# Designs tried in a protein design chat: VHH binders against f1rd40r3617to3795. Part 2

Target 1, 179 residues: f1rd40r3617to3795
Amino acid sequence: FNISVQSGYEAISQELCVVTCLKDLTSVVDIKTSSRPAMIGSLTDGSTETFWESGDEDKNKTKSITISCVKGINASYVSVHVDNSRDIGNKVTSMIFLCGKAVEDLCRIKQIDLDSRHMGWVTSELPGGDHHVIKIELKGPENTLRVRQVKVLGWKEGESIKIAGQISASVAQQKNCEA
Below, E stands for the ipSAE of ESMFold2; O stands for the ipSAE of OpenDDE; V2 stands for 0.75 times the mean of E and O plus 0.25 times the DockQ between their complexes.

## First folded at step 1 (VHH)

Design e7 (framework vhh_8emy_2; at its last look DockQ between E and O 0.01; V2 from the best seeds 0.00; counts 0 for: pae E 14.4 > 2, placed apart)
Fold by ESMFold2-Fast, scan of step 1:
Structure e7 (fold): chain B 179 residues (1-179), chain A 125 residues (1-125)
Amino acid sequence: as target 1 above (179 residues)
Amino acid sequence: QVQLQESGGGLVQPGSSLRLSCAASGFTFSSYAMHWVRQAPGKGPEWVSSISYSGGSTNYATSVKGRFSISRDNPSKTLYLQMNSLRPEDSAVYYCAAGSPYWSDYSLPEEYDYRGQGTQVTVSS
């Protein structure tokens, strides 16, 4: 009855199961906008009562928010707060998400069309892998658009956690750690 | 004259691999994002994969992710799609397309700047 050897084998199997905890990376990414860079702080201040509003300098041009991740930072989700119900003259009716290794070399992830009365967070899952730059292009009927908040969720390289007792916390994590 | 010419399609068994090629001419290939779109009989067109103009960034439909790999060779003006672990549901005409990086995930071939004639892929036992 060698239960100790069987327990050792079980412990090794559990050690091979890795769970990555998602972090709020918003404070450690670099954010740039197509206009009015002085208003960028409104996108990350934790409040949806403040906003970034595009300026006349990008009138009739693509309006955008560009997020750059430094080495060791991996973004998994990006969330954008839009309030078309309050911002009736600055509505965002479409968002195009792009990502890639450099701002000059991006691929489209997806387009999300927003209701004319949209209020709340718009979240895009990012493809797994090596994304250093995320660009959000904004469309709307007016010359200026408003975005109220941006959040970036992800993980830092070297921060994969082995969770022996919590593998069963979700069906997906349980299946990833089961033989 | 702008031309996109697909090749590499054929009849294969489930679990097989195929590599599709698209030869481009008549435009500055290295300045365009490139796409693969497929259309099965009686169905609408389905976006499969995209690659940025330099080849540094790629995206895939969830139905093919992990099985298909898109790549490009700008010096030879050629786009590739490596298809592994083929399934009967992958049977379709595959089109090479060039267009705006703002192209929708679901689009008709006629909405792109340029589109090829297509190559038939049939996965059947």
Scores: ipSAE 0.000, ipTM 0.246, lowest interface PAE 11.4, mean pLDDT 76
Fold by ESMFold2, look of step 2:
Structure e7 (fold): chain B 179 residues (1-179), chain A 125 residues (1-125)
Amino acid sequence: as target 1 above (179 residues)
Amino acid sequence: QVQLQESGGGLVQPGSSLRLSCAASGFTFSSYAMHWVRQAPGKGPEWVSSISYSGGSTNYATSVKGRFSISRDNPSKTLYLQMNSLRPEDSAVYYCAAGSPYWSDYSLPEEYDYRGQGTQVTVSS
């Protein structure tokens, strides 16, 4: 699959349908934050009405969310939900995605700026190589910031039908998806 | 030994296209995010573009978005930069760079693990 901006409508529809066939792995990954670990449940509870808010431990420092995958987990996408329109004193205006085999050995894969009214998900594709750690570094104009959800999409080795098999089933589903 | 070798630079007129290549050896190319960085005389380095390990995610500096296209071929261990609609302001030495191991805290200075020798691009009106 190629994520070319210039791909045609049918190619975009096919990619979206394939992504929909991936599993939500968020409940089986380990999540750590740079501050206020007691609020981590708000990141994974399936609600954009709750939030994790950074605290004093990372005041004046880069804030981060670190996701660790056990072997056998093939994470393909990571998504982060931010709502700057509600979190006006806790905005997120910069987000950097990193991944690698260990926390000490990460490489940057995506860097974005968010506008002051951004509301919604920010998604990064993860490389297809063997990686076990995903890190999201966050910055904003205030001392604290809020993130409302994270999600990890992919498959577990031994539980997923291969992408080719999933694509075959998705071809039947894709006729409805392309409508 | 790790080596990154850029090629494809040259002297062209405004509005022309060039395709830069970067041949990699001595490391597992498919395990690194790759980048293009440029430096004009008397200026500091300027980040141009980045591409994820698989090639599925790309990013561009605002000054080049819509004109430049980054790509990679992992089997041949080669990184590319297609540069269209070249302007005199694009004149610089272009370097390819591989990502680096970071601390877990982004506040540390950003470093690339490897950088090539560069290839000169000159756009003369």
Scores: ipSAE 0.000, ipTM 0.134, lowest interface PAE 14.4, mean pLDDT 75
Fold by OpenDDE, look of step 2:
Structure e7 (fold): chain B 179 residues (1-179), chain A 125 residues (1-125)
Amino acid sequence: as target 1 above (179 residues)
Amino acid sequence: QVQLQESGGGLVQPGSSLRLSCAASGFTFSSYAMHWVRQAPGKGPEWVSSISYSGGSTNYATSVKGRFSISRDNPSKTLYLQMNSLRPEDSAVYYCAAGSPYWSDYSLPEEYDYRGQGTQVTVSS
């Protein structure tokens, strides 16, 4: 999983050289999809060679991936990998990121349109606070679409994630890449 | 007071099946993602599988995908690993672990919030 240093680490203070190290929370959150839940494992298996493909039941409907966090899990970033160059006939051209404490009360936080040839990660920063639900609404020009990976970065309550500025950006990036 | 106790390991022939269990106590089991990690002799730890707190989502290492199935029963606080089509390379000590590792490296049992003592699985003809 290739993320920028900014995705995995947050600078708290340049003056004090304090960095916040985020954890990969993907395995500790619950993921649901609007269709074909049997393929959910492909979203989190660490491989962009596998994918979730929406089913016929989502035909002419908005597709969605819903991430639910348990109490004490604080998601800071959500990242979605798509490959429209490989997934001909299953392209994603629109993503809407929503978040909130409950599925019944979600707020739109980001909307992005993707090129028909887009390949790579789309990342949304999540607003601060205790976010329990993240929903990604997906649209494409065809009846079905594919998503290859989902990542959630954040922190657990009670854990110290502050690191003194002894770690360089390159080292931080390396650690994220090795994860 | 926190305890994870693995069971179900043993000696089996290639192609056979085993079902591992992990009995949890001393913590709120239903609030934790659960994991299986294994370590073979002379090799480093290897992440095997994960399941979300509700059991709604699962992950598998490529090496076991299609053969292993992770599940959990929150009321009984038990984690399971159904292992089918076992191979000699599946031989290892299998550890049950709870929580999220410190880093995104899921291979190290010591990095989880809690972990068991392991159960030995040996696949040999």
Scores: ipSAE 0.568, ipTM 0.806, lowest interface PAE 0.8, mean pLDDT 88
ESMFold2 (binder alone), look of step 2: mean pLDDT 80; pTM 0.810

Design e8 (framework vhh_8emy_2; at its last look DockQ between E and O 0.76; V2 from the best seeds 0.00; counts 0 for: pae E 4.6 > 2)
Fold by ESMFold2-Fast, scan of step 1:
Structure e8 (fold): chain B 179 residues (1-179), chain A 124 residues (1-124)
Amino acid sequence: as target 1 above (179 residues)
Amino acid sequence: QVQLQESGGGLVQPGSSLRLSCAASGFTFSDYAMHWVRQAPGKGPEWVSSISGSGGSTNYATSVKGRFSISRDNPSKTLYLQMNSLRPEDSAVYYCAAERYFGDSLYPSEYDYRGQGTQVTVSS
C-alpha cells in the first residue's frame, strides 16, 4: 500500500504551519519525458517494480521528466524513485531540479548527486510562488537512464487544512511519502 | 589527483594487432563513461570508441567498426582497446578520456579528463 501524506500535527514548525495537508497530486498533473512517452505510465502506477527508461530520442540530449501543474494545483515537493542497485546499466548519478512559469524560463532549484548504489526516493522541496512547470534533469554514465516512480505532493486551491486523526495521529506528521 | 595513463602503443606492420590500456586513478571509475580518441599528425582529434560506465554499451567510429574492440575492467580501473587488422591510416597518438555524464560532451576536447596519449605507428 502506497503511503499518502495527510494533515497532521508537526512537532513545532516554523511560521508556515504546524498542521499541514499534503496530498498526492501525481494523478492530476501532466507529465512529459524527453523520450519514450509510452512508458510514462510506469512512473505513476504506484509500483517501483516498473520503470521509465530513456530511449533513442534523447541519446544526444539531456534526459528529463517535466511536470506541468494546472491552475489551482500547488506543488510543494517532488519525489523521484531511483534504484541504482538494480539498474546498474541505467543508473542516475545526478538530478537537477528546475522550476518556472514555462519550459523556456526555468530556474535551477538544486542539484542532488546520487550514490552509485542509491535505492529509494530523492525528494526536492519546491519554492513558493507561481511555478507551473517543474523539470527534473537526469544524468549518469550510461546510454539510457531509468526512473521507477515519480510523486508530486502539495495541495489544491480551495482545500482546507485538515487535522489528521484526533488522538494517535494528531502528534505525527509525514511530509514526504517515503524515506 | 585525477590521472589517466595510456600504454601499449608501438611500431607495427600493416595487418598487425595491438592492445592499448588506460590506467585510471583519482576518481570513481565506474561512474564515468570512457572514450578512446586519436589524433594523427596535422589532423584534428577523431573519436574512435566509447563505453558506458557499466560496460553495458559500446560505440565505434565507422572507420574502426569490426576491427577494434573497447572493454573495461572496473575493479582494476582499466580501459582497453583491442586493435586488429591495423592499417597505415590508424597511425596516431591514442588518448583515453573520461566523461562524467555519457553524451553530455559534443566534442572530444570537452571530456572531463584526458590522458597524455600513446603513439601507434603502422608502417612497413
Scores: ipSAE 0.609, ipTM 0.836, lowest interface PAE 1.5, mean pLDDT 84
Fold by ESMFold2, look of step 2:
Structure e8 (fold): chain B 179 residues (1-179), chain A 124 residues (1-124)
Amino acid sequence: as target 1 above (179 residues)
Amino acid sequence: QVQLQESGGGLVQPGSSLRLSCAASGFTFSDYAMHWVRQAPGKGPEWVSSISGSGGSTNYATSVKGRFSISRDNPSKTLYLQMNSLRPEDSAVYYCAAERYFGDSLYPSEYDYRGQGTQVTVSS
């Protein structure tokens, strides 16, 4: 079926839509940090009261959080929680988001600059494509910095396809694949 | 406009002390790491000391460690360098500099902002 337009008959305008349901995939991705790997659990424990703090391994270097996805996991958004109002000596004032197929083949998506009093989530939409690695590079005016939480939202292949609409509910759009 | 204005230099004898000041304006001072850099005639800039945005962390070149002390007062937007036991080798123009992301620059020429400098001359 197609969008109908009137031409001598009663025309029916049909709307076909596809809704993708995003899920929290944080527990099924692998997360690594540039320093203090023993603190990684604070990034994924669901609490903004705990934190990962960078350490000696990356003093005077760019700090980073690297997220790796297995095949079939499609990350759509990544979110990072920082609290410069509490973490006075560990502020994060710049985040650079990168993604790609491997750590040595990353493309920069965007840079987000943060105010010195920023408190809350910072979110980047991830571009389409076959990305297996997401990297967040973190910078600030201190030798160390803190991140309080990371979240990854997306979908798993074979899931997250939902057809919406009351009149078109009996018609399902099959995924269109190139031959 | 960003402004860094150094003061406190002068001509002193070996073994003397000087205190340098750097007044900052035009940017959020506490969001920047601050540096002292010196440059003698005919030579490239030499890093001297650094201090984090909060003031909680300091670093010194080996040639000045134990003799120089860096500090900052964020409410007054002022950076300081206390220079004790001065030597003829310390003679240079001293500049303050600002770096948005501490440790991001490999060389002093890459810092985000730099002042005009104040002359320190140690001679007998």
Scores: ipSAE 0.179, ipTM 0.630, lowest interface PAE 4.6, mean pLDDT 82
Fold by OpenDDE, look of step 2:
Structure e8 (fold): chain B 179 residues (1-179), chain A 124 residues (1-124)
Amino acid sequence: as target 1 above (179 residues)
Amino acid sequence: QVQLQESGGGLVQPGSSLRLSCAASGFTFSDYAMHWVRQAPGKGPEWVSSISGSGGSTNYATSVKGRFSISRDNPSKTLYLQMNSLRPEDSAVYYCAAERYFGDSLYPSEYDYRGQGTQVTVSS
């Protein structure tokens, strides 16, 4: 199952029909989890059928997924897929997005509460600038929780992400999802 | 209005059993982790046990592990604490508390909601 994220483009100029197309950077970032790192592969395999499930290591703690960007990688959006309808007993009811230059110096940029039946992507826009670390803090009513996918969209330095606006927004969005 | 009402406390002999109940109302019970905490005279609050929203996960303080059992009935919005092999040191006021997230808080003041407590006294 191929996952698409809808927030991977922006129109720069309507007059000149210039569209900025972001890249999927998920494969070039480093991902760490607060527990069960052996399951990290499930977060980036492009399938919502697999998942990361938190373990006993953080059963009484806030769970987290930490994304580290290498130099030259500029993350613009981070998306997290959760399915509370399928993950009964492992629900996520709170997400906090943090970002910064270092793990020890993060700023909260978004907080969202999810209902007990939420299914789908939760996306946070990342502030511009030199942000190298993204942390998602996760909470729920259970001892453990599950996350299905993580996706990072952005651009690489030195690469042109501007496309002539001879395409519709929907087409531009599709191209970003396939990039 | 949110309410948590403890019951089932009393005076019992060492080695006996007691079952506490906590009736919840005014919130979506199954969306909250539930906790038991206790406070003995002259001592600070002590975390006793926790249970997840679905009831699938439970935690216990070392002092009560193997003797106490926490459970919940979500349809009736009731929390339970089965206390076996009671000891004099188990004497305290027992409080039930609700928290939106499992395991984040260990003290009564940190929970979203808490009851008025029920007295448990273990004495020969």
Scores: ipSAE 0.195, ipTM 0.615, lowest interface PAE 2.3, mean pLDDT 88
ESMFold2 (binder alone), look of step 2: mean pLDDT 85; pTM 0.853

Design e9 (framework vhh_8emy_2)
Fold by ESMFold2-Fast, scan of step 1:
Structure e9 (fold): chain B 179 residues (1-179), chain A 121 residues (1-121)
Amino acid sequence: as target 1 above (179 residues)
Amino acid sequence: QVQLQESGGGLVQPGSSLRLSCAASGFTFSSYAMHWVRQAPGKGPEWVSSISSYGGSTNYATSVKGRFSISRDNPSKTLYLQMNSLRPEDSAVYYCAREGYDFWSGYYDYRGQGTQVTVSS
């Protein structure tokens, strides 16, 4: 796994991940795209060989991926996999991360610019608090854009670490496992 | 200790159906999203399907959408994959996988030993 030098994921130390039990919440959030909703499955299928490609519906509009967290789900980081090296006609050169309580009340968190040959994850830390909606706005020089994966990391409400040593050992063991 | 045990594979004819099961133990099954991943001879692992912790959301690879159905029974700690209209290209070892709790480690943190599915005429 490589992470973009621009990503907010660098704010997470290895010790913090182990202690805080950040979870991959991607399968429990709702994901919408600005076009081609039938391709949303490609964003969460665990493979960077498949992609979501924007369509004609948003050709002259902002392309976006919107993530809605159900009650009890608190997103801390969002990661997007972009492969400009393979997707030369569908490059993503800028990403704007926004969040808020509702789609009508989003605040800009940050903008991350990608080089023309970027390949890998782009991660943004999300502000603490009750944010139900995360929006990722995508920009590029072409009419359509490609994104290969999205991941959401965070916490579930009411979840407590009963045995921190056990969870830490699981993380350590997982890092040493093949594949 | 985390354990995932797949069963239900076998040799079938094209067009047949199979139901795979995965028995989970050693963790709170209802707290984790689960996945089915397959690997055919000479190929890398391919994600097949996922299901959220409570079963309210499912997702499928394009190659199996409309033919396969993922489900779970949290009380019995069991994950299922119903495979219909099987094709020769579905032949693979099928693995039950627990969704990774740490993104540093990738999508899956534990998988079972696998169950062989062979579709041939």
Scores: ipSAE 0.000, ipTM 0.122, lowest interface PAE 14.3, mean pLDDT 76

Design m1 (framework vhh_7mjh_2)
Fold by ESMFold2-Fast, scan of step 1:
Structure m1 (fold): chain B 179 residues (1-179), chain A 121 residues (1-121)
Amino acid sequence: as target 1 above (179 residues)
Amino acid sequence: EVQLVESGGGLVQPGGSLRLSCAASGFTFSSYAMSWVRQAPGKGLEWIGRIYTSGSTSYNPSLKSLVTISRDNSKNTLYLQMNSLRAEDTATYYCARDTWYGSGDYYMDVWGQGTTVTVSS
């Protein structure tokens, strides 16, 4: 639910008239990083005191976190915790969210720019669909950057979860994606 | 324990008014948006409206003229005022907590057990 599209949400809510909560799917997705794969556990340990820090492998390349959903897992949102106020030498100032059916065929869905003092979660809605690969591209002013936590929210196939306003917005967003 | 407890439901005559309350505990109530949702017998969930941390409100257009949502942060309590009640307003009414993750996206992650309102002559 994106509050900045309030009138669109209300129109869709009128049509669908159903709202429910999302489930945390983080433990059942596959996560890969562009560098330092040994630190991936820090992204899903439930603590914002630990972090994944990028390494030399991606020093002159796009730094990224790639999330792969297995069959029956439907991700609708991804949330990323960044703490630029503590990670002074490893700031994240921009995030680009991409998704698709395979890593070789991803479309950009959103770019979010972060304040130099940002602290907290950054959340992106994902295009509607049955199975997605989600890639988060990370930019910052330093050679390395830090991400403290990742959460994937959605539903498992066979569960009756209805969300007013989200699915139609996701379909429109998907149509605006250029691969 | 994070908990929401609704109260104030009961039997009401058509044309009557009723105020429902939702008592929150186990979290910082003032930091969350809150929603009301209802479910009529044999029907799906219907979103009624939301109140933001600022006190601003957003309503289902079908219900906007009939309901008012308010909050009292000093008492950790959410309210739903309903006026001109009709038989079709018979439902179980739930309050729910909206989470906020930095950039402004909201989700309902905690629900009360519900309070039943019956509008009947």
Scores: ipSAE 0.000, ipTM 0.114, lowest interface PAE 17.6, mean pLDDT 75

Design m10 (framework vhh_7mjh_2)
Fold by ESMFold2-Fast, scan of step 1:
Structure m10 (fold): chain B 179 residues (1-179), chain A 123 residues (1-123)
Amino acid sequence: as target 1 above (179 residues)
Amino acid sequence: EVQLVESGGGLVQPGGSLRLSCAASGFTFSSYDMSWVRQAPGKGLEWIGRIYYSGSTSYNPSLKSLVTISRDNSKNTLYLQMNSLRAEDTATYYCARGDYEILPGFSSYFDYWGQGTTVTVSS
């Protein structure tokens, strides 16, 4: 992961305490796609120059990326990189984030609509609790769509008592999900 | 006054190993997360990894198998162990207090940086 800045030093941030305890969990979660599973590696290779492109398997179905967390790891945020400016024939114009204990028991967290020229990350905070599955449903105007990168951030049980306190506050305010 | 001073850089052969150190002063080192960041000639900054105040580590997935970050709170020192060095690892390596941009829109900033130590991987 590259930080592209002109040579210099960053300013002090008060938000450092909020996110500093979060870990990149992308390499330790299980990721499934609604089609072309051979391309899943392009979602987690750290590069936005490669992509997952949906295929024939989900032509008549909801296109999706499903993330499953193993015991002892808790996802707090999920980020998805979409580049509609380059992927003109494979645009993503809407994302629906869902989570739950199992794939058959998901609750909708939010829907984010993307500009036709969107380029960049789309981030969703996840409600706290016993969530083992996160699903991202994808919509676009074409037969196929592209996603360039996925990141999962969170914490491992027994390592971050500080982060646990902050998640409790988030859960109290964002536990409203639409089934 | 907060200070971070890197050391241990130099010329190393391809396939070799190197350990960098960062001596911290002017703050309670054990209470802060610390990061390593590098910049290759003509390239942008590349985050290598972090070590939390708790001792847990997180790495850039592209570098995870090649590096290990550790700390010694009794010496106020941060370490970066690098193995199987390649020409593409030629860079200036910086010690920084804090973390990279973890979430787009939720920037985690580095509030203090060292001056850097240069590693050149060449035969």
Scores: ipSAE 0.012, ipTM 0.147, lowest interface PAE 8.1, mean pLDDT 76

Design m11 (framework vhh_7mjh_2)
Fold by ESMFold2-Fast, scan of step 1:
Structure m11 (fold): chain B 179 residues (1-179), chain A 123 residues (1-123)
Amino acid sequence: as target 1 above (179 residues)
Amino acid sequence: EVQLVESGGGLVQPGGSLRLSCAASGFTFSSYAMSWVRQAPGKGLEWIGRIDTSGSTSYNPSLKSLVTISRDNSKNTLYLQMNSLRAEDTATYYCAKAEYGLSWYGPDDFDYWGQGTTVTVSS
């Protein structure tokens, strides 16, 4: 089958019970960084050839990317593109994902340790509920770190929901879908 | 550099079983959902199934009784176990990496594919 996004929508709904409808929300969320805010555009420009590189502002602090969802925006997954194979002096070796109602009150979701040669997306599923803020804390052996892209997947209240795919957690699908 | 290398294909008799392997390198394998996709001669791509980062599997309903997908994160290896093979299962089998760590339906949802390994089912 050669199914495009539009054609895939119908095929997915016919074959599996889908309880999650996903949309690319990256253009409608607010993104802030712990340093070098002038480089934030490199995280959302659709290119993995540009990067955000941390600066002296967060030298002695946790390096992070913070995503804030406005009312009606619900994030289900967040994906971060890292290229340790090119960014040898700016490697990201660990990511900690947190979420909560406000930046002052965040709970840890998970930690993902990255291969020293990692190149590609690192994705975290976000817990269901009233979470308006997602924070990604970055660790590495060097003074500065590089991140090349960020994507946010989820849904928006008050608009048509489309099926972008299936959720990664099969247990959730089985509990909510009795077809 | 991301690499996916399939192995284990070959000639197999009808009713036989076969296990394919996909060796992954150049990315954090445990952080990505992985899929198997096949293409029979002269036909389009057919999604077989996926395994997510937690080891949970989802299959094409037409193939669910015939295949099992598993992974070994300590070896960076993806597996496809096939049983009760028929002539119609003759195809090139590809492993594919999800673009955002999530596996979707369709070729536009994968950022890297292996070179494929050919399975021929004949007597």
Scores: ipSAE 0.000, ipTM 0.244, lowest interface PAE 10.6, mean pLDDT 77

Design m12 (framework vhh_7mjh_2)
Fold by ESMFold2-Fast, scan of step 1:
Structure m12 (fold): chain B 179 residues (1-179), chain A 119 residues (1-119)
Amino acid sequence: as target 1 above (179 residues)
Amino acid sequence: EVQLVESGGGLVQPGGSLRLSCAASGFTFSSYGMSWVRQAPGKGLEWIGRIYTSGSTSYNPSLKSLVTISRDNSKNTLYLQMNSLRAEDTATYYCARSLWTGKYYFDYWGQGTTVTVSS
C-alpha cells in the first residue's frame, strides 16, 4: 500500500463517504432576476407548468438569474428547467454559468448550448471554494426568454460535516435518494 | 438509476502499467466531476484524484507522478492510467461521482475492481 502521509491524511480517509443524494437548498437561497422579480416564485414553486419570463427592460441588459447562498449553505449543483418545445417564442439556446464571492467579481464556470427543441433540466456542477454567488446568463433568438424552474443542490455546513465518514448510513439511504 | 461500473483490474507484474475504466450511466456524465479512490487490504480509503467538468485534474500529491485521470464524455467513461506499479498499489479501485463542496465528498460509488501487483 502506498502510504502517502499528506497533511490531514487521517481526515481524508474519514471524510471519504457515500452520500446517496444532495439536499435541495432552493428554499434557503436568495434568487434575483434581471427583470420581472414578481415572477421569481414561478422558478421555485416545484412546478414546470409555471415560468419566469424576462421583461422588455432586459433588451439592453444580459438576461439572468442570480442565486446568492446564505451563510452555511454550500451549493454543489444548479439545475435549470427549460422547455423550448412549449416556449417556441421564448427559447433559451445557451446558458452561461458564473460564480464568485460577489456579483461584481464572477468567473465563468461553463457554457451549455441547448437544442432548439430542448425540454428538460440543464445541470451545472459548481466549483469549490469561497463562492457565494451563482449567476446564470441566458441567451436566445427572442426578445424575451422563459425558464420554468430552478433547483440548487448541496449541503448545509454543519450537516455535511456530520455525514462525512458515515458510509453505512449513506448506503442505507440509497433506496430513498432524490438525486 | 445511477450506475458506475469499473473494469480493467487484474494481476500485473511489478513495474507494469494498467488502465482502469469506469462506465457511467443514469445521469448526464459531462455535468459531473469524477474521482478515483482505492482501498488496500486491511487499510483505509485513499483518494487518488479528481477530474473536473472542465477537464482539469487534481491529484493526491503522493500519487501524482504515477497516475493520470482522463475522461471521454462521448462514451460516458472515466479512466485511470497507472504506471510503474508496485506491490503497495495492490488494492480495490473505485470510481466515484465527485462533489466540489469538499475535496473527498462523493454521492455515488462503483462496486470496485481489484488490482493485484505481484511477481
Scores: ipSAE 0.005, ipTM 0.210, lowest interface PAE 10.1, mean pLDDT 76

